VHH binders against q3afa8. Designs and how they scored, part 33

Target 1, 265 residues: q3afa8
Amino acid sequence: MDKASLGIGIFDSGVGGVTVLKELINLLPGENFYYLGDTAHVPYGSKSKEELLILGDAIIRFFLKLGVKMVVFACNTSSAITLPILKERYPVLMEGMLEPLRKNMPAKAKVGVLATEATVKSGLYQKKLMETNKFQEVYMIACPQYVPLIEKGIVSGKEVEEATREYFEPLLKEEVRDVVLGCTHYPFLTETIQKLYPKIQVIDPAAYVAREVYRKLKENKLLGENGGKVQFYVTGDEKSLKNLGSLYLGYNIDRVQKIDLEVIV
Below, E stands for the ipSAE of ESMFold2; O stands for the ipSAE of OpenDDE; V2 stands for 0.75 times the mean of E and O plus 0.25 times the DockQ between their complexes.

## First folded at step 18 (VHH; framework vhh_nb_b201)

Design w6 (at its last look DockQ between E and O 0.96; V2 from the best seeds 0.82)
Fold by OpenDDE, look of step 18:
Structure w6 (fold): chain B 265 residues (1-265), chain A 125 residues (1-125)
Amino acid sequence: as target 1 above (265 residues)
Amino acid sequence: QVQLQESGGGLVQAGGSLRLSCAASGFTFSSYAMGWYRQAPGKEREFVATITSGGNTYYADSVKGRFTISRDNAKNTVYLQMNSLKPEDTAVYYCARVAVFTYYGSRIYPEYDYWGQGTQVTVSS
């Protein structure tokens, strides 16, 4: 079997990962993708490392069973917590949300990061950014209103704008011009943010992820040539994926397969 | 190598004033936020004040209106003017380089990556 003909697995705890999928599809049209939303176990941010590893193992095994040449962690929590461990456990290429950004993002004196409360509270994201020595000041902004709005399909309008103004106030005060979307949901709000703040460089880590995935596949001679297929999977409710995923991807997701992860405790 | 050296601490009576200084070296001073923290005996280290590279200042509620943080980039020095001192201000004061500002709504949490040896401030009643 031509290993290059195998698909790429992408997983998230929910619909946020479709923003990463979109970037991958755009940059890698020759690839087939398997998207897994682990909606039965959302949210990941409140789970222990041990719980996340159990789920991570099950997810990797699921993808290996399907036959993949690479797994993309389209989840910031998993990227930070479990990816470093899982990449040593399984003989498959892996990539996450954080390392491509860390590696390739240009140095800036100041950088803002929009993230969930859980991400900000963990302290891991800002720590990892600071370890690069690319930044002198990092401004971490907890954005608790964003995910609930996005999950309701509210990506524009007064509520989003008001929340955005609140979150950007400290960034503007400090003359921050580069702002990282530290949650995979947040790209849904890119247009709204740009309308409000056209001079701000909004940085989506998904773009860096896609480029890094391309680099790794090329380096390993694993680039596909006859792709274009996307298969969607969920472990729980499919409604959010069908509705918001369709909206973001620009086509109707009609087929979603429900699966049960084989959890080994 | 990043180095921070505090000075100006001492014994003062309640209602008195002190001015702390911190000399910084080993990095581009003007590009970083600086701050002051303090630790009283038996207590955790707490944030006192910070000044960003842009010159914006933030203070703990307990010192707001009494303390003033400032900086002289030409001298690579950050200062803490402490007025109307109280016995509760007694602590070891640490100069710090502040690298991360975390915002939860209206709350700000400055986080440092380097700090000095500290200078003792004692306020007698």
Scores: ipSAE 0.843, ipTM 0.946, lowest interface PAE 0.4, mean pLDDT 94
Fold by ESMFold2, look of step 18:
Structure w6 (fold): chain B 265 residues (1-265), chain A 125 residues (1-125)
Amino acid sequence: as target 1 above (265 residues)
Amino acid sequence: QVQLQESGGGLVQAGGSLRLSCAASGFTFSSYAMGWYRQAPGKEREFVATITSGGNTYYADSVKGRFTISRDNAKNTVYLQMNSLKPEDTAVYYCARVAVFTYYGSRIYPEYDYWGQGTQVTVSS
């Protein structure tokens, strides 16, 4: 077996990474995927850099034991803080949430970003966008109502629409037409957002991640064929993955394996 | 290279007025938000006012109704008209290019990416 037949590991702290997985499955139907939600250690946004490196190291080692040719960091915090360091420690290909956006998004005068309070407070998303020099004005919107609604399976209807109108009010005032989904949970809301604001271009970084994964695999002659299997893992609670994940993917997730990460302290 | 040069600072009696100017160069001025920040001795730098590329303005609560920000895109200049000055307004005022606008509900937190050397404003009692 050559390296091209190895799988692709994808991780997030929870169910949000399924939105990245969906884009990968659609663009790369011949690949095998291993999805890990590190639900026992959520939230990542409250952890120190040292803690995140310990967890990221353990996750990469877990994927290497499964046999992967690439690891996708489907977590904005891990992408910003740990990927640059872990890339130097391991020869496996890596991709995250922010570099594909930085590389592939066209220059725009104005861009809006919907994000969690933790992401906004970190300053990391803002910093990564500013490094591009592609945007003159970045509008960061903290969206505290979104994750609780999505966790309840509420992705449409009046309550979501009212929250969305509140969040979009400043974007409309400044005539922002391009809006980035700065949380891997938020693609669950794309249909509702587009219903309310059909002229706004909703940008899911997951689409750019999938394109960059394809490009890296092609350049390294690692594109697979005759795959198409997805294995799901969690370190804690599996309910949101099985419920929200199944809804988003459009098929029932039958089996989820619970695992313990081997951390080095 | 981005350059921001403030002028118009000085000494003024309480209740008086000053107008600060900031000449900008090294970038397409009309495409960027501009703002003013200030720092009093022993205190952290704080937001004062911003004007977006589209002309919308935002103010810190402490200066709302007394200060007015404006811009002249033909002259690549942003202004801060400061009226009804108080001793508490004493600070070094920095012109800034504002790149990020962060919203928590109705509250806005503008963040700069470039700033000038500052101009001293001193308000005597």
Scores: ipSAE 0.705, ipTM 0.879, lowest interface PAE 0.6, mean pLDDT 90
ESMFold2 (binder alone), look of step 18: mean pLDDT 85; pTM 0.842

## First folded at step 19 (VHH; framework vhh_nb_b201)

Design x1 (at its last look DockQ between E and O 0.92; V2 from the best seeds 0.83)
Fold by OpenDDE, look of step 19:
Structure x1 (fold): chain B 265 residues (1-265), chain A 125 residues (1-125)
Amino acid sequence: as target 1 above (265 residues)
Amino acid sequence: QVQLQESGGGLVQAGGSLRLSCAASGFTFSSYAMGWYRQAPGKEREFVATITSGGNTYYADSVKGRFTISRDNAKNTVYLQMNSLKPEDTAVYYCARVAVFTYYGSRIYPEADYWGQGTQVTVSS
């Protein structure tokens, strides 16, 4: 079997990963994708490292069973916590949300990061950014209102704008001009953010991820030529994926397969 | 190599004042936020004050109105003016380069990446 004809696995704890999927589809039209939303175990941010590893192992095994040449961790939590471990455990290419950004993001004196409370609290994101020596000041903004709004399909309007104004207040005060979306849900809000703050450079890590995936596949002679298919999987409720995924991708997700990871966490 | 050196600590009576200085070297001082932390015996190190590269200042609630942080970029020095000192202010005071600012609502949590050796401040009753 031509290994280059194998698909790419993408997983997230929920629907946020579709924003990464979109970028991958755009940049890699010759690839087939398997998207897994682990909706049965969301949120990942509240889980222990041990729990996340159990889930991670199961997810990787799932993808390997399907036949993939690469797994993309479209989850910031998993990217930070489990990817460094799992990449050594399994003989498959892996990529996450953090490394592509870290490697390729240009140096800035100041950078803002919008992220979930859990991500911010973990301290791992800012630590990884600071390790690059690309930034003198990192402003981490917990954005607890965003995911709930997004999950409801609210990506514009008064509520989102008000939350955004609140979150950006410290960034503006410090004259931050570059803002990283530190949650895979947040690209849903890019238009709203840009409308409010047109002078702010909004940085979506998904773009960096897609480019890095391309690079790795090319380097390993694994670029596909006859792809274009996307299969969706969930471990729990499919509603969010169908609704929000469809909205973001611009087409209706009609088929979602429910799977069981057979883990106890 | 990043170096931070505190000075100005000592013994002072309650109600008195001290001015701490921190001389920085090994990095472009003006490009970084600076801060002060303190650690009392048997307690954890706690944030006292920070000043961003842009000159914005933030203080712990316990020192607001009494302490003032400032910086002189030409001298690569950050200062902490401590007025109306209380016995509870007794601690080792550390100068720090502050690299991360975490915002939870209205609360700010500055995080340092480099520390000085500290200077002892003792406030007697």
Scores: ipSAE 0.853, ipTM 0.953, lowest interface PAE 0.3, mean pLDDT 94
Fold by ESMFold2, look of step 19:
Structure x1 (fold): chain B 265 residues (1-265), chain A 125 residues (1-125)
Amino acid sequence: as target 1 above (265 residues)
Amino acid sequence: QVQLQESGGGLVQAGGSLRLSCAASGFTFSSYAMGWYRQAPGKEREFVATITSGGNTYYADSVKGRFTISRDNAKNTVYLQMNSLKPEDTAVYYCARVAVFTYYGSRIYPEADYWGQGTQVTVSS
């Protein structure tokens, strides 16, 4: 079969990857997509490197069985920690959150980044930003409360606002005006952040990811033409995907298939 | 091209004071955070103090109240005033340019991208 007609696998720990999926659908309407939310293992931000590698291996093997030409790591934690390793283990094309951000961020004196603990502890996100020479001061904020709240459908109200004020305190003290959403879940919080801090420019890298996926497919002569199908999978609870995911995409997610990942030991 | 040159180290008795200076060149000094780190014999380098481009200061717990970081942007110089020195402050002190500030709740972890040669501070018991 023609490899250009194979699908694109997209995964995240939960509903967050829908923010990347939306941009991919808009830019690549001729492609078929398989979305996997690993909701049985959310949150990824508190997991060890070893755990994330085991899950990543299983997810890539799942997508290979479905027939994909590319896997998109729509999870900043997985992009930082596992993609560099898994790229060497599998010949399938891969794209993550970090390289598109590196290529597309404009130069700024100061930049803030909201990210998971695992992303911050990896050091790889910071390294990618520093390699650009575009920033004089980078402020990395570990946000352990965000993904659990978002996966419960809590994207506004007192608890989210209190966490947000805590996370933004150092950014406000240093007058940081540009803040990157360093987790694919965090775009669900954009309205809450903008309500609290209307002067801060919130930067969502999802469009950058879609652009780089397009470039890689084009360069490898793998652009599809007659696609447009999106299939959804979860490993656990599907409620956040159906609720928040549908709202963000602007249409109902009717069918979600539950799967068990095949972990190799 | 980034150059950081420390001075002001030496031998001092416990309870005494020293003032370290760091002359910087090869970059727009006023746009960058600066800091001091130290390395005692047989130990890893540890954070001491930092001052952001905006002038905000942060200190390791072990030096709070005794050390003061400051900067003079007109002279491209960062200073560390060290008072009430203790034998455990004995170390090589490194001037650094700080590029990343990482926050876990209230804890800050500054990360340097350039280092000076270091200056020895020895505090006699």
Scores: ipSAE 0.778, ipTM 0.918, lowest interface PAE 0.4, mean pLDDT 91
ESMFold2 (binder alone), look of step 19: mean pLDDT 88; pTM 0.887
ESMFold2, look of step 20: ipSAE 0.759; ipTM 0.905
ESMFold2 (binder alone), look of step 20: mean pLDDT 88; pTM 0.887
OpenDDE, look of step 20: ipSAE 0.845; ipTM 0.951

Design x2 (at its last look DockQ between E and O 0.93; V2 from the best seeds 0.83)
Fold by OpenDDE, look of step 19:
Structure x2 (fold): chain B 265 residues (1-265), chain A 125 residues (1-125)
Amino acid sequence: as target 1 above (265 residues)
Amino acid sequence: QVQLQESGGGLVQAGGSLRLSCAASGFTFSSYAMGWYRQAPGKEREFVATITSGGNTYYADSVKGRFTISRDNAKNTVYLQMNSLKPEDTAVYYCARVTVFTYYGSRIYPEADYWGQGTQVTVSS
């Protein structure tokens, strides 16, 4: 079997990863994708490193059984915590949310990062950003209202706008012009954010991820030519993936296969 | 090499005032936020005050209204004016380059990447 004909695995704890999937599909139309939402174990932000590794191992093994040439960690938590470890354990290309951004994002004096409370609390995101020496000031904004709203399909309107105004207040005060979406859910809000703050450069890491995936595949002579298929998997409830995934991707996700990772965490 | 050097510490009576200075070198001072932290005996280091590169200031609740942080970019120096000092203000005060600001609601958590050696401030009752 031509290794280049193998698919790309994408996983997240939920539906947020579809925003990454969309970017990958756009940039890599010749690839087949396997998307896994680990909805049975969401949220990842509250889990220990050990738990995340158990899940990560199971997820990688799952993808390997399917036949993948690359696994994309479309989860900020996993990207930060487990990817560095798992990439050493398995002979498959891996990419996450952080490294492409770190590597390719231009230097700015100030940068804002919208992220979940868990992500912000972990300290890993800002640490990784600061290690690049690209920024003098990093403003981490916990956005606890966003994911719940997004999960309800609320990506515009008064509630989102009010939350956004609150979260951007410190950024505006400090004259931050570049804002990173530090959660894979948050691209759902890009239009709303841009409407409110048209002068702000909203940075979606997914774009960087897609480009890095392309680069790695090309470098390894693994670019597919006859792809275009997407298979969706979940470990728990499929509702969010079907609803929000469909909304974001612009087509109805009708088929979702439920799987069991056979782990206890 | 980033260097931060504090000065101005000493012994003062309760109700008195001190002015701390921190001379910075080894980086573009005006591009960075600066701050002050303190560590009392047996306690963890705690945030005192910060001033961003844009000149915005933030203070710990315990020092609001009494302490003032300022900076002189031409001199690469950050200052901490401490008024109405209390015995509880006794600590080693550290100058820091602040690079991360974390916001949880209305609360701000500044984090530093470089620290000075500290200057002792003792407030007697």
Scores: ipSAE 0.859, ipTM 0.956, lowest interface PAE 0.3, mean pLDDT 94
Fold by ESMFold2, look of step 19:
Structure x2 (fold): chain B 265 residues (1-265), chain A 125 residues (1-125)
Amino acid sequence: as target 1 above (265 residues)
Amino acid sequence: QVQLQESGGGLVQAGGSLRLSCAASGFTFSSYAMGWYRQAPGKEREFVATITSGGNTYYADSVKGRFTISRDNAKNTVYLQMNSLKPEDTAVYYCARVTVFTYYGSRIYPEADYWGQGTQVTVSS
């Protein structure tokens, strides 16, 4: 079997990885994708390194059985903790959320990050951005109003614009021109943000992930040409993937297959 | 190597004033935010004031209106003017380079990556 025709596995602890999947579909229309939401084991943020390695190992083995040429870690926690270790265990290409951002963000004096309160409290984005030495001032903005509005389907109009003006006030005062979307829901708001602040460059880390996936496939002569199929899997509840995932992708997710991961203790 | 050296601490009576200075070296001073933190005996270090590279200033509620942070980029120096001092202001004051600003609504939580050795400020009753 031609390795270039093999699929790309994408996983997240839940539905958030759909924002990475959308960028991949748009940039790589010739590829086949397998999306796995590990919903039986969400949230990943509360798990030990050992637990996350066991789950990650099982997920990679699952994708290898399906026939993949690459695995995308569409989970910030897994990208930071497990990818560097699992990359040494398997010959399959791997990419995560954080290294593409670190590699592709230009050096800037200032950068803003819109994130949930939980993400801000975790310290994950702050730590990864500061490790680059590309930024002198990082502005982390907790955005508690965004997810509730987005989940109601409200991604434009007065209410979203008022919340956005509140969140951007400190960024404008400090003349921040580059703003990272630090939550998987926030790509829904890109058009609204750019309408209000056309001078601000909105950065979705998923876009950098897609670019690095393309680069790695091209360099290894693994780009596919006759794909475009997406297969969806969960380990637990499928409701949010079918509802939110379909809304974000712009088409109905007809089938989601439930699987049990083969874990090794 | 980043170096921060505080000076200007000392003893002062309640209601008095004191000016702290911090000489910085080992980095491009004008490109970074700077700040002051303090630590009283037996307590955690707490944020006092910060000034961004653009010159905008932010203060802890406990010192707002009494303390003023400023910077002189030509001298690579940050200052803390402390007026209307209270015994509760007694602490070791640390100069800091500040690199992360976290916002929860209007509240700001600055985070430092480098610290000075500190200078003692004692406010007598």
Scores: ipSAE 0.725, ipTM 0.909, lowest interface PAE 0.5, mean pLDDT 89
ESMFold2 (binder alone), look of step 19: mean pLDDT 87; pTM 0.872

Design x3 (at its last look DockQ between E and O 0.90; V2 from the best seeds 0.81)
Fold by ESMFold2, look of step 19:
Structure x3 (fold): chain B 265 residues (1-265), chain A 125 residues (1-125)
Amino acid sequence: as target 1 above (265 residues)
Amino acid sequence: QVQLQESGGGLVQAGGSLRLSCAASGFTFSSYAMGWYRQAPGKEREFVATITSGGNTYYADSVKGRFTISRDNAKNTVYLQMNSLKPEDTAVYYCARVAVFTYYGSRIWPEADYWGQGTQVTVSS
């Protein structure tokens, strides 16, 4: 059978996976994508390993019924905790957020990370970056104003620029030139950041994920040619996906199918 | 292979001064942030001061204005000048290599990845 014609499943606990989806659409225009936001069970960061495995298993089974050749874990928590286990349960190709970042970040003396307060407190990004031994100084910046502004559709203008100047002040003081977007919302701000600081290299981990997906599909002779369709699913609220997702993708997400996951305890 | 060796500790009367030194080896010293932490008996180790590879300095509130951190990249050495010492400054002082700087608003949380063996500072009344 022609596995190359199967689609690619992408999931996140909410809208964040759209930033990965956009990079995948741009790099792999011949592929079909299924996007699932598990909004009925957000936040994933507060759930036990057992709960996350139950949800991840249900999501993979959902994608297998749709017909996928690969599942992308566009959730940092699921990538770290469940992907290594679920990879052993299913023969389908899998990719997550953390290993592409770890593998593809070049060695730098200094790196900055913009993140939510919750992400900073989790220790996830700083631990993964330190484990690489590629960086001498890591600057973690908690950015509490960003998500509220982005959720209101405010991604440019005076309010965003003032917040950005405050967050970047310590990075500029230490001459940090490479800045990682450590939240799935923050790619919405890339143009504003680049306008203010054109010499700063803005690094979206989603771009690394897309490159690794492409590499895996190519190496396995699974690149598709006749796709280009995207289908959207949620398990709960769809407002963030339709609003933020449409804004980021540059087209209207007009059909989102609500589903119930078939969990097995 | 990373080695951090503190010196300069000792017994000092309240109000006095000490200068701690830390000789570093096994890494490119000028490329890394360095710092000082301390641990009093029965307490957790706490941040005292740090100096980034670019020379910018940060201090715990309890020592600001009294302690000064500095570095000499040619000698692979970081220093802590401690003035106006108080009995509550009594602790083992650890030289550290600092790898992460976390900013929550205006507050900074430096985190170390390597530690020295420590040097005792005792401040008597």
Scores: ipSAE 0.730, ipTM 0.907, lowest interface PAE 0.5, mean pLDDT 89
Fold by OpenDDE, look of step 19:
Structure x3 (fold): chain B 265 residues (1-265), chain A 125 residues (1-125)
Amino acid sequence: as target 1 above (265 residues)
Amino acid sequence: QVQLQESGGGLVQAGGSLRLSCAASGFTFSSYAMGWYRQAPGKEREFVATITSGGNTYYADSVKGRFTISRDNAKNTVYLQMNSLKPEDTAVYYCARVAVFTYYGSRIWPEADYWGQGTQVTVSS
């Protein structure tokens, strides 16, 4: 079997990863994708490193059974915590949300990062950003209202705008002009954010991820030519993936396969 | 090499004042936020005050209204004016370059990436 004909696995704890999937599909039309939402174990932000590794191992094994040439960690938590470990355990290309951004994002004096409370509290995201020496000041903004709203399909309107105004207040005060979406859900809000703050450059890490995936595949002579298929998997409830995934991707997700990772965490 | 050197500490009576200075070198001072932290015996290091590169200031609740942080970019120096000192202000005060500002709820958490050696401040009752 031509290894280049194998698919790309993408996983997230939920539906947020579809924003990464969309970018990958756009940039890599010749690839087949397997998307896994680990909805049975969401949220990842509250889990221990050990738990995340157990899940990560199971997820990688799942993808390997399907036949993949690359696994994309479309989860910020997993990207930060488990990817560095798992990449050493399995002979498959891996990419996450952080490294492409770290590597390719231009230097700025100030940068804002919208992220979940868990991400912010972990301290890992900002640490990784600071290690690049590309920024003098990093403003981490916990956005606890965003994911719940997004999960309800609320990506515009008064509630989102009010939350956004609150979250951007410190950024504006410090004259931050570049804002990173530090959660894979948040691209759903890009239009709303831009409407409110047209002078702010919203940076979606997914674009960097897609480019890095392309680069790695090309470098390894693994670019596919006859792809275009996407298979969706979940470990728990499929509702969010079907609804929000369809909304974001612009087509109806009709088929979702439920799987069991056979782990206890 | 980033260097931060504190000065101005000492013994003062309750109600008195001190002015701490921190001389910075090894980086473009004006481009970075600066801050002060303190550590009392047997306690963890705690945030005191910070001033961003833009000149915005933030203070711990315990020092609001009494302490003032300022900076002189031409001198690569950050200052902490401490008024109405209390025995509870006794600590080693550390100058820091602040790299990260974390906002969650009503809390702001400044995080430093470089630290000075500290200067002792003792407030007697």
Scores: ipSAE 0.834, ipTM 0.947, lowest interface PAE 0.4, mean pLDDT 94
ESMFold2 (binder alone), look of step 19: mean pLDDT 87; pTM 0.873

